# Designs tried in a protein design chat: VHH binders against tRNA(Ile)-lysidine synthase (tilS). Part 5

Target 1, 344 residues: tRNA(Ile)-lysidine synthase (tilS), of Thermosynechococcus vestitus (q8dih2)
Amino acid sequence: MWGIHHARLHTTLKTQQWLPLGSRILIALSGGQDSVCLTRLLLDLQPHWQWSLVAVHCDHRWRADSTANANFVQQLAQKWHLPCEVVSAPDLPKTEAAARSWRYQVFESVAKALDCTHVVTAHTQSDRAESLLLHLLRGTSPDGLATLLPSRSLGAIQLVRPLLGMTRAQTAAFCQAYGLPIWQDETNHNLEYRRNRLRLELIPYLQQHFNPNVEEALAQTAELLASDRAYFEAEVERLAPTVLREHPPALDRLRLREFPLALQRRLIQCFLRQHLKRGLNFRVIEAVRALMTTGNGSQTASLPGGQHLRVCGRWIELVRPMPPPPAPVPPDPGERSPPPSPLY

## First folded at step 6 (VHH)

Design T1 (from P4 with E112Y; framework vhh_h_nbbcii10_fgla)
Fold by ESMFold2-Fast, scan of step 6:
Order: C-alpha cells, then sequence, then structure tokens
Structure T1 (fold): chain B 344 residues (1-344), chain A 130 residues (1-130)
C-alpha cells in the first residue's frame, strides 16, 4: 500500500533519475530497520518503475548470531519473492573500514555476476547527519564533510542511497506501521562506540536544546558541500594542465597567482597528490603556496620521501633526494582497535 | 526549490471545524503548465488516502466519499495557496494531512492517485478527539 514515503521517494526518483526505468537493482539487505524499510519501499514502487530487484546480504561473521541473521534475511526475502544472495566474509574484518571495503567489493562482484547496473544501500538522513558531525568533530577539510552522496560510481556500477530523505525515526515508524519484521542488533545501543554515542546521546541533545530538525539541517549542509566539492574537482581537472608541468614535475607560480585562494590550494593539492606517497595536509599546502611570492631559490622544508619544492624562476619545482635512506625498523603496533560494527 | 508548506492543523473536538492552508514557493499555480492540487491524509497504520483535489482551472473539484458535504477545497492563485475547509469533523478524520501538486490533468480517477503528484508538503497533524 502506498504511503507518504512511497510518494516522496517516487517523486525524488523521477526528478533525480537515480534508478532509471527498467534497471536491475541490487539491494543491500542487512535485516536492520533501515534496509528492511528500503527493500519494502522499492518492492512497492517496482510496478511503476519496472525494475528487476535482487537482494544481497553480507555475513561478516563477527557475532555468534550472524548465521541466524542471514537466515532471517533469507526467510524475509523468500516471503517477499525477492531473490537473495548471501555472501560470507572469508576472514573476520579487523576494523569497520575493512568491513565496509569488503561489503563494497561484494556489491560490485555480485552486481557484475547478476548484471545489475545499480546497488542501493539504506543510508538515511540520520546517517548523513551523524557522518558530517563525526567528521567535523575530529577535524577535516570542507571536502571531508561532503559525506554520503545520494549517487556515486562504484567501479562500473552506480551506488545509490534512496533513503537519504528519511530519518532513522521515520524508517522505524515505517517498519512498525507496515508490520515489517526487523532484526534487532543490540550492539546499536553500545555506548562504547563513538557513532552510537553520537546517535543515542548527542543528536537527541541537539534536537532537544538547539534544533528539532538538526538531522535535516546537517544532511542539507553535507549535500551543499558535496555540490561545491564536485564543482571545484571539475574545475581543477580543467585547469591542472595549464598550471602543472609533468616533466620535470613543477607548478607554474605565475599562473597559480591568477586564481582565487580556494583554487590555488586545490591545484597545489592536486600536484602534491601526484608526487607524495603520504603526509599531504593544510600546513604543507600553505608552505607551497608561500612559494608563489618568494624569491628565486626559496624552498619548502623536507616533505615525505626526502623531497622538497624549490622556486626556479616561474616554476615551483619538485626536487627529489639522492638514493632513499634504508627502511626504518617498523615500530610495534599501537593500541588495539575496538571491534567493528556488525551492521552494513 | 519547489516547496509546499501546510498550516492550520491542530486539536479539535468532534463536530468542530479547521481550515488548512498550503503555501507554495518556487513555482506558481497558474502560469507555467497549470497545476492540479490535492489534499491527502495518512492515519497511523494506514496508507495515503486522497481527500480532495481541484483541477488546474479550479472548475472541477473531487472529494473522497468519506468527506463529501463536509470538506471544501479551494485555491487562490494570486496568493499561490491551496485551502481545505473541514467541517463536522469526526474522530476518523484524525491524520497527518499533506498537500500535493501535479501537472497531470484528465480522468477524474487519476486525481485520487498519489503517484500522479509531483510535489508533496511536509504535512500537518489534525487530531479530532474529545
Amino acid sequence: as target 1 above (344 residues)
Amino acid sequence: QVQLVESGGGLVQPGGSLRLSCAASGFTFSTSGSYALGWFRQAPGQGLEAVAAISSSGGSTYYADSVKGRFTISRDNSKNTLYLQMNSLRAEDTAVYYCAAGTYSGSPELYYAAWEYDYWGQGTLVTVSS
């Protein structure tokens, strides 16, 4: 039966064309409320869009009940007459980042095997707000705040997040209203994890004391920043050949001076990313930018790999060191990482 | 950005009246492909139910059987606003009310179809209770 969330999603899909008519779509189905909500919405919209729908469940094997979760997902998919692939992790992932990387590899490989053009994940407006706030609190560039795009490339397929217009409270209400079975993961309430603390304590505090629509406000900020990032990335790609010399590597400092500050920094960053293995940060970019107006022969401090940048007339040239030093003895590993989240 | 904003909802006793308003921004009701406008409602645990619709010209109005004779839909193109006058309210009218706009025109039955509408408001809660 068609509800307001069906109607809104249908309108968004018509306007944005994220999931074209007749597409074969792979749905990431964890069994949690968000993925169940997403799957039900897409199944209900399917007749209007003539999609072919297939689910995939990634079994991380982190928890003793992971097999029961996979079984729950398979039973739900069968009830909904939805083909479902279950893929189990060959090795236990050591971090949330490793788990996410593995999931995305699975999405791409399963989509290729089944000729799916799109994969959809159940990230919500609440997830987007949480990610923005986490990035802001740890310190990052504006580009780092442009998190969870509604659509992006994933190898040869498109990754789409249709639920970015719904909060987690709305997906919970949807599942309850439509009598949908969900898999409850009690680790979602474990305050030992920073994202759970933000979700269960900080966001509610902000809603109560500052702005009841804070999730929407943060998500919209992330969207605006993503648009700005895309514009600047395209502009840098267009301008880089006029500023960057490949052989030998250098920046045209006279040309660079003609651009606004934001573009100067981005062009410098583009150049540095091509030549530095690591250690690119704001301080390094500013050190290079200072060379735009200094005298001939001025140079940066040593950069990763013993390299430095030096002014040679109109050019800021990359100077490479003599033969690399012997590899240092690796230090002992640091503190152990907390266990990764079992959710997608 | 196209936006529809509802107002006028609230708590009312059975037999009472409310007037809902829907203000549009980012587009006009009458000049660039006339808009058909409607009111839908959704009660807890129920689907979207068409309540009333008004054609782009304002010359035709459509009502759900459950509200005929009690509700009146109207539009003011000069104010870019849609209205729903609700009289003789019943407990069964308790729902979140949404305004909607679509460029579709034609068969009357399509005015009751949620998927024919292109823009949706945020909703306004109407509670009819003693």
Scores: ipSAE 0.641, ipTM 0.884, lowest interface PAE 1.7, mean pLDDT 85

Design T10 (from P4 with Y111W W115Y; framework vhh_h_nbbcii10_fgla)
Fold by ESMFold2-Fast, scan of step 6:
Structure T10 (fold): chain B 344 residues (1-344), chain A 130 residues (1-130)
Amino acid sequence: as target 1 above (344 residues)
Amino acid sequence: QVQLVESGGGLVQPGGSLRLSCAASGFTFSTSGSYALGWFRQAPGQGLEAVAAISSSGGSTYYADSVKGRFTISRDNSKNTLYLQMNSLRAEDTAVYYCAAGTYSGSPELWEAAYEYDYWGQGTLVTVSS
């Protein structure tokens, strides 16, 4: 039966063209309410879009009940006549970042094996709001707040998040209304614990005392910041060749002075990202920006890798530690002394 | 940017009346590829049910059998607003009511099909209870 969420998703897919007609789509199916809601919506829309649908379940082996979860997902997929691949982690992931990295590797691998062009994940508007708040609380740049895009490249395939227009409350109501079986996931990770506190304590507090539509408001803020990020990334790409010199690496400080503060910071960040593996932050960017108006020979403090930036006339030049001297040529072996007598 | 905003819902006693309004922005009812405008409703545990639909000129209308003779759909193209006058309300009319606009040329026989509509409002709750 076609509901309001079917209708809204269908419209979004028509206007955004995220999942073209006839595509072969890989669905990330965890068995939780969001992924079950996503899968049911796509199955119901399938006749109108002529998609080929395949599910993949990533078994992290985090918990004793992970096998039962995988069995639940396989049974649901069988009931829905949906092909389903179950992939178990060869090594237990030790961090959330490692688990996420492994899941995306699985998506690319399974998609390649099955000729899928798109993978879909069940991130919701609530996930987007939670991620924005978590990044704000950790301290991040505006670009870091532009979290969970609706569509992005993932290697050779496209990653799409069709449920970003639905809250977790709406996916729960959808599953209940349509009588869908769901798997309750009770993971207890440190990062998930903070997220659970946001979800169960802070977001309800904000909904009751500040704005009942706070999840939508935060998600819209993330979307607006993503648009601003895209604009600045395009401008930086266009302007970088006029400001950045590759050999030797340097920034044109006279040209930097002509740009608004936001572009100055982003052009400096672009330059630093090309040369620093770690340690790029607001303080470092501001230290470099200070060199735009200082006297010749002024320097930053040492940056990761022992390098620093120094003013050389028009240029703010990257100064690297000198390479070590070439290894000495081994001496020609003269007469060899006899080897020491064995101790036994 | 196309928006449909419903208003006029609320709590009403059986036998009572409500008038729903749907204000459109970002396109005009007479142009911009809009073929038909309609009202849909969704009760808890049910799918989207077409309630009423009206052609761009206002010359043709559709009504679900459950609301014929009680509900009247109308449009004011000069105000870019769609209306649903609901009379003799019953407990089974309790639902969230959605305004919808179709951008494809469809057969009037398909006006009851939600997938023919491309723009949807946020919905307005109508509760009929004593």
Scores: ipSAE 0.570, ipTM 0.854, lowest interface PAE 2.2, mean pLDDT 85

Design T11 (from P4 with E112W W115F; framework vhh_h_nbbcii10_fgla)
Fold by ESMFold2-Fast, scan of step 6:
Structure T11 (fold): chain B 344 residues (1-344), chain A 130 residues (1-130)
Amino acid sequence: as target 1 above (344 residues)
Amino acid sequence: QVQLVESGGGLVQPGGSLRLSCAASGFTFSTSGSYALGWFRQAPGQGLEAVAAISSSGGSTYYADSVKGRFTISRDNSKNTLYLQMNSLRAEDTAVYYCAAGTYSGSPELYWAAFEYDYWGQGTLVTVSS
């Protein structure tokens, strides 16, 4: 039975080409309302799109009921004639970051094994609003606020989020209206999780006192920031060869000075990402930018990884850490402790 | 950005009348000439039901059997607005009403298929009760 959400999703898929006709799609099915809503929508749209659909359930083994959840998902998938793979977690740190990283590795490996071209997750407009607020409150760059993109690469496959046009209230109403069985997870109401607090306390407060459409407004902001990010990334790719030298690694500070501030920062970030493993932040970028106008020989303080940047005429060159000090002279064989007596 | 915005819904007693409007922005009905327009509704716990459609020329109108003789669909291309005049309303007309716009290659039966439409409004609630 085709509802308004089927119609809207079908239209979005036609215009955006997120899930092309005939694609083999891996559906992340947790059993919660959002993933059940997503799966039902895709199954109902399948005849119009000629998709091959397969589900994957990631069992984190964190709760006593995790096996019951996996069984629920497998039974639902069987009832819907949907192939379903269940993957159980190894021992992982009990953190959301570790769980998320593991799930995405599973998606990529299962998709590769089953020749899926796309994996879909049930992130909603509400999730996007929550993620933007979480990143904003932690402090991040504008690029960090462009969270939960509708489509991105995941290794050799595409990760797509078809439900970004629906709120969590709408997915709940969809499941109720269509009589869909869902798995209730009590941790979704645990206020010790920051995301749950945003969802259950802050977002409702903002809806009541500031803007009833705040989720949509925040999600649209994330969308606009994503498009701005894409534009700057393309521009940086085009300009990098004119500013960045690979051997030895350096930035052309005379060329860099010709660009607007936003491009200067992004070109510096591009250079640093190629040569530093981690720890890039506003202060590091600004320290490098300060070298654009300083005298020859000026240096940054040590950067993450122990490296620094130094002005060498036209170039801001990446300098490796000082070689380690000479090892102490090894003791000669006569200074070793004698072996223990075998008689005692 | 293409947007359709419905208005005119509300609470009405059986036998009453309402006029729904759907204002379009981001494109024009008259510029392309090929936009077919329709009204769909979804009652609580039910699927999306086609109510009325009007051809791109405005020369042909189509109505669901349940509303024939009671509802009238019309379009004003100069105002970029679609209308649905609803008369003799019944309790079973209670639903969220959606306007939709799409381009077609000329088969009237496709006006009833939700999947043929390219743009959808946010919906307006019509409640018919005493």
Scores: ipSAE 0.575, ipTM 0.855, lowest interface PAE 2.3, mean pLDDT 85

Design T12 (from P4 with Y111W A114L; framework vhh_h_nbbcii10_fgla)
Fold by ESMFold2-Fast, scan of step 6:
Structure T12 (fold): chain B 344 residues (1-344), chain A 130 residues (1-130)
Amino acid sequence: as target 1 above (344 residues)
Amino acid sequence: QVQLVESGGGLVQPGGSLRLSCAASGFTFSTSGSYALGWFRQAPGQGLEAVAAISSSGGSTYYADSVKGRFTISRDNSKNTLYLQMNSLRAEDTAVYYCAAGTYSGSPELWEALWEYDYWGQGTLVTVSS
């Protein structure tokens, strides 16, 4: 039976077209309240959308309870007549980043194997608010604050987050109201200590003393920042061919000077991303931007990989270190060692 | 953009009356074209159900059998507001009431269909207690 959250999700999906009619969708099902809520909503909406639904459960860690969790998920999926694939992790570093990276690799791989066009995850409005606060406290760029997009590419498939309109309190209430069994993962809290403090202490404080709708306000800020980022990305793509030279790699410093500061920084970042594998930050971008007005021959300090940028006329050129010598050819297996010295 | 905000809920005794209001912003009732405006409710542990709906012209109304003769839906285009007058309230009327707006359906039976509505309010709680 449909509740208000079914109705709201249905209208959002009609308007945004995130999960087209007839799509084959892979559902990330951890067994926690959010993923159980997501799965129940999609199962209830399925007749109207003609979707094919498949679940995937990622067993992240070798734990005594992880087999019981996987068994719980498989039993729930069977009860709901939902195909479910369980994938166990290799030996991973015990960090959130490593586990998250592995999960997304699994989603892409399983979706490809099962011909799914979309994968859905159970991130909520509360997750989006938490992520924005974590990034603000760490001091990341404005683009870093635009976290947890409702839809993005994941390789050849689309990743969608249908629950971004619901808080964690709402998903809990949904599971209770519909009598849904959930798996409580007490072990995972230690790995997300800062996020757990945000969730249990800071956000309640903000709700009580500043704004009872703070989660919605923060999530809306993240959404606005995401649309601003998309606009700038489209502008950079349009303008890059007029500013960037491929051979040899360079930036047109006279052309760059014609653009507003925000576009100058983003065009420089676009250029650097094409040629640097890591270590790109505000200081590096500003060092390059300084070259727009300096004298011929001026250059940056050495960048990651031993590269630097140098002014050559109208161009800020990427200067690469000398290539390493070719790998030695393995010796012929039949080649004999030189004879010993006649003196010994 | 388009927003619906409900008000007027609260605690009321059995046999009492309440008037719910739904203020719309981001579109105008009299100039929005063909649409339906409705009231839905969800009681604890129950599904979302249609209560009443009114056409964009105001000439046609729908009422669920459980509320017919007790509830009256109306609109004030000058205030851009939808109303639900609830009389002779019963314990089973206890629910969160939601305002909704959607594309006009020519069939009154379809006005009960949740999937026909494009905009939903946040809800207002009505508690009928003895």
Scores: ipSAE 0.590, ipTM 0.861, lowest interface PAE 2.3, mean pLDDT 85

Design T14 (from P4 with P108Y; framework vhh_h_nbbcii10_fgla)
Fold by ESMFold2-Fast, scan of step 6:
Structure T14 (fold): chain B 344 residues (1-344), chain A 130 residues (1-130)
Amino acid sequence: as target 1 above (344 residues)
Amino acid sequence: QVQLVESGGGLVQPGGSLRLSCAASGFTFSTSGSYALGWFRQAPGQGLEAVAAISSSGGSTYYADSVKGRFTISRDNSKNTLYLQMNSLRAEDTAVYYCAAGTYSGSYELYEAAWEYDYWGQGTLVTVSS
């Protein structure tokens, strides 16, 4: 029984070609409302797309009820005639970042084993809004605000997020309307997690007092920033060979001056990213940009790895630190004092 | 940017009338991409059902059996707007109403199935209640 969300998703998939006809797709199925909504939508669309669908459930084993959750997912998949793989975590550090990294490793591994070309996750428009707010509060560049792309590479497979057009309220309403069983994740109510506090406290406050459609507004901002990022990435790739010199590493400051500020910063970032392992930030980029107009011989302060940049004519050259001198040769042990001679 | 925006929904008494409008932007009804247009609705706890459809020429129309004789679909290509005139409304007409546009394929003048449409509006709520 097709609803409006089936119709909208079907249209999006035709237009964007995210999940081609006949693809073997791995569905990340946590048992929560979003993943259940995603799975039901894809199962209902399957006849029109001739997909092969397989679910994977990542059991983190953090909670006493994790086994019950895995059993719930397996029973639901069986009821829906959907093959389901359950993968349990080894002894894993209990952080969000480590859990996420492990899940994506599992997705790639299971997809490879089952010959899946695509993996789909149940990230929603609400997740996109939450991520944008979290990045804003943490402090980030515009590129960092372009969160949760609809489609990206994940190793050899393609990661797709079909639910980015639906809010969490809409996925809840979908599950209720279609009578879908869902698993309540106790960790989603733990206010010690910053993301849960945004979700359960801040976003409801913003919806009530500022804009009932704040999630859509924030997600649209993230989408526009993602488009801008893609445009600038393509431009930097095209222009870098005309501005960057590899041997010895340098930036052409006369060419760099020809470009708008945004491209200047991105070309400098591109150059620095090739040579610095860490520490790329606004201050470093601006310090390099200042060298575009300074006198010959001007330098930046020491950068990560002991490197600095120095003006040499038309070029801003990367100066690498000289290796430290060899440690001093240890002194040889002295000989024992000779015995005293008799006096006369 | 293709967009369909519905308007005209609201609360109405049984036996009353309501006219829904669907304004299109980002494309035109009268260009080489001629569009089959339709109205769908989704009631609480139900699936998406076709209500009415009109061909790109306006010469052919479809109506669900439940609305025949009560609803009239029309299009104004000069205003880039689709209409649904709803008369003799019943409690079972309570639903969110969606406007949809399908690119004319040359094979069919009308689309009666939701999966044949390419563009969808955000929906407008119609509540028929005393």
Scores: ipSAE 0.524, ipTM 0.839, lowest interface PAE 2.7, mean pLDDT 85

Design T2 (from P4 with E112F; framework vhh_h_nbbcii10_fgla)
Fold by ESMFold2-Fast, scan of step 6:
Structure T2 (fold): chain B 344 residues (1-344), chain A 130 residues (1-130)
Amino acid sequence: as target 1 above (344 residues)
Amino acid sequence: QVQLVESGGGLVQPGGSLRLSCAASGFTFSTSGSYALGWFRQAPGQGLEAVAAISSSGGSTYYADSVKGRFTISRDNSKNTLYLQMNSLRAEDTAVYYCAAGTYSGSPELYFAAWEYDYWGQGTLVTVSS
């Protein structure tokens, strides 16, 4: 039976066209309340959208109960007549970033094998608010705050997050109201994890003392920043060929002067990202921007990899460390000493 | 930004009356492709139940059997507002009430189908209790 969350999601999907009629959709089903809520909503909406639905469960093997979790997910999927693939990590992921990269690789490979055009994940409005706060507290550019987009490309398929309009409290209430079984994860209450502390302590504090709707406010900020980011990314792509020289790498400082500050910084960042693996921050970008008005021969301090940037006329050129000299060429084995002069 | 905002809910005793209002912003009820408007409710542990609907012209109104004769739906296009006058309230009327707008035109039974609506309000709680 349809509730208000079914109706709102249906409307959002009609307006945004995220999951077209007749699509084959891969659902990331962890067994937690958010993924169970997502799966139930999509199953209930399926008759109106003529979707083909299939679930995938990524077993990271992080915890001793991971096999029991996978079995729970398979049993739930079977009860709901939902095909479900369980994929186990061949190697234990060493970081959350590695685990996330592996999950996305699994989504692409399973989608390709099953001819799915879309993969959906159960990120909520609460997740978006948490991610924004975590990035803000670590210190980041405005672009870094534009996290958890509602829809983006993932290789040849589309990644969609249909639950970004629901809070975690709403997904919990949904699961309870519809009598849905969920997998309880002990780590959701472990305050050692920064995200859990933010969720269990900081956000409740903000809701009580500052704004009861803080999760919505933060998520809306992330949405606005995502729109601004997309606009600037398109402008940088258009302008980069007029400012960046590829071989040898350089920035045209006379052309950079023609652009507003925001575009100057983004064009410099675009250039630096092509040549530095890490170490990009506000100070580095500003050091490069300072070279736009300095005298010929001016240079930055050393950057990661021993590189630096130096002014050469109109260009800010990337100067790389000298490679070690090649090993001496062995003497030609046919070389012979000249004979003594016949005059003496 | 398209928005529907309900107001007028609250605690009322059995036999009492309430008037719910739904103010629209970001669009107008009389715009080309005129909107059909409706009231839905959801009680704890229940699904969405259609309560009343009014055609885009305002000439036709439709009511669920449970509220017929007690509730009156009306619209004021000049104020861009939808109303639900609720009289002779009963304990079973306790629910969160949602207004909805859709560009649907067609058979009367579809005015009671939640999936035909394109915009939904945030909801207003009506509690009927002594």
Scores: ipSAE 0.639, ipTM 0.885, lowest interface PAE 1.6, mean pLDDT 85

Design T3 (from P4 with E112R; framework vhh_h_nbbcii10_fgla)
Fold by ESMFold2-Fast, scan of step 6:
Structure T3 (fold): chain B 344 residues (1-344), chain A 130 residues (1-130)
Amino acid sequence: as target 1 above (344 residues)
Amino acid sequence: QVQLVESGGGLVQPGGSLRLSCAASGFTFSTSGSYALGWFRQAPGQGLEAVAAISSSGGSTYYADSVKGRFTISRDNSKNTLYLQMNSLRAEDTAVYYCAAGTYSGSPELYRAAWEYDYWGQGTLVTVSS
């Protein structure tokens, strides 16, 4: 039986085309209220979309009752005639970031093995609001605030978040209204986890004293920032070839001067990301930007890897140190501040 | 950015009357003659039930058997507003009422299908109790 959330999700899927007719979809099913709500919605919509649905449960083995949780998920999937793969972590994840990385590796590998074209996770509007606040409090650029996109690539498959239009309160109400069994995770109430403190203390405080619709407001801000990021990424891609030189690596400081501040910063960031594997931040970008108006021969302080940037006439050139003796493999490049994430 | 905003809900005694209004913004009823409009309701623990629908031309309507003869759907294209006049209200009419708009054209019987609609309001609560 369809409710208002079925109708709204169906409409969103029609307009956005995130989960095409006939797709084979992998559902991340933790057994918590959000993933159970997601799974029930997709099962109810399945006849109209002709999807093939498969569930995957990632058993992190963090708790003594993790086996009971996996058994609960398998029994629920069986009741719903839904194929379900259970994957257990070989070693206990040491951090939330490690757990998230492992889950996404599992999603990709299981989807590939089962020929799934899409994987869906149960991130909600509340998760998006929480992530934006955590990034703000930690300190980040506007681009870092554009968190939890509705759809993105995950290797050769698509990752989709169909519940971004529902709050955690709405998924709880959905599960109660439809009589759905859910697994209660005690860690969801443990205030030692920073996200739980935000969810159980800060968000309620903001709802009571500032804005009862704060989760929606924050999620909308994240969405607007995502569209702004996409616009600037397209502009940088278009302009980079006119400003960046590859051999030797350099920025055209006369061209940079012609652009608005926001584009100057983003073009500098684009250049630095091509040559620095870590340590890129506001202060580094501003140090490079200062070279746009300084005298010939001016240079930055030493950057990660012993490199620096120096003015040579028209160009801000990347100056590399002499090669060191053969050394151990350098660390892998990656995002400096990935957001803390929920289990799925 | 299409928005539908319901109003007129509230507490009413059995046998009473209420008129629900649905104001549309981001599009106009008169500019797009293709919009079919409807009212749906959802009671606690139940599914979404089609209550009434009106064609883009206003020439055909649908009413659920449970409300036929008591409820009247109408549209005012000049005010960009959809109405539901509810008379002889019963306890079983207690529900959240949703306004919906669809761009399809077809049989009036299809207007009872939620998946034919493209835009939904936030809902307004109607409680029939003494």
Scores: ipSAE 0.632, ipTM 0.876, lowest interface PAE 1.6, mean pLDDT 85

Design T4 (from P4 with Y111W; framework vhh_h_nbbcii10_fgla)
Fold by ESMFold2-Fast, scan of step 6:
Structure T4 (fold): chain B 344 residues (1-344), chain A 130 residues (1-130)
Amino acid sequence: as target 1 above (344 residues)
Amino acid sequence: QVQLVESGGGLVQPGGSLRLSCAASGFTFSTSGSYALGWFRQAPGQGLEAVAAISSSGGSTYYADSVKGRFTISRDNSKNTLYLQMNSLRAEDTAVYYCAAGTYSGSPELWEAAWEYDYWGQGTLVTVSS
């Protein structure tokens, strides 16, 4: 039975081409309301798109009831005639970063094994708003605020987030209206997790005192930042060969001066990302940008890895630390010294 | 940046009347190569039900049997607005009403098919209750 959310998603998929006709799609199915909502929507749309659908459940094994959750997901998938793979985690650090990295690794691996071209996850408009706020509160560049893109590459496959147009309240209402069974995760109410505190306390406060549509407003801001990022990334890729020298690594500071400030910063960032493993931030980018107009021989302070940048005429060159000299080899005790000079 | 914005919903008693409006922006209604337009509704626990549609030419109108003779669909291309005049309202008409625009020809067989529409409004709630 098609509802308004079916109709809206179908329209978005027609215009954006995120999940082409006939694609084999891997659905990340946690058993929570968002993933159940996503799966039901895609199953209902399947006849119009001729998709092949497969589910994957990532069992993190963090909770005593994780096996019961996996069983719930398998039973639901069976009821829906949906093939489902269950993958259990090795012993992972109990951090969101480790869990996220492992899940995406599983998605790529399972998709390759099952010949899927796309993986879909149930991130919502509410998730996008939460992520934007968390990044703002921690401090980040505009590019960092553009997280949770609707579609991106994941190795050789595409990762798509079809529910970014729905709030968590809307996915809850969808599941209730369609009588869908949901696995309730008690940790979603634990206020010791910062994301749950934001979700259960801060977002409601903002809705009550500032803007009832704050989730939509924040998600729209993230979307605008994502499109701006894509535009600038394309421009940087086009311009980088005219500004960046690879051997030895350097930036053409005369060429950089010709570009608007935003492109100057992004071209510098592009260069630094190729040569620094970490520590790229606004302060570092501005220190490099200052070298565009300084005298010959001017340099930055030491950057991560002991590197720095120095002005050499037209170029801002990357100066790498010298490797330590090899240990001295002691003389071979078996070799005879040559005889002394003729006077000895 | 196509946007459809509904207005005119509210609480009304059985037997009453309401007029819904749908203002379009980001595209223009026209009699040549124009959009087919429709009204859909969704009641709690139900799917999308096609209520009425008007063809791209404006010459043909379609109505669900449940509303025929009570509701009237019309379009004003000069104001870029779609209307639904709702008379003799019943409790069963309680739903969120959505306007929709599609590039299909307005075929008699296709107007009820939600998937034939390309743009959807935000919805406006109509509650028929004493």
Scores: ipSAE 0.654, ipTM 0.886, lowest interface PAE 1.7, mean pLDDT 86

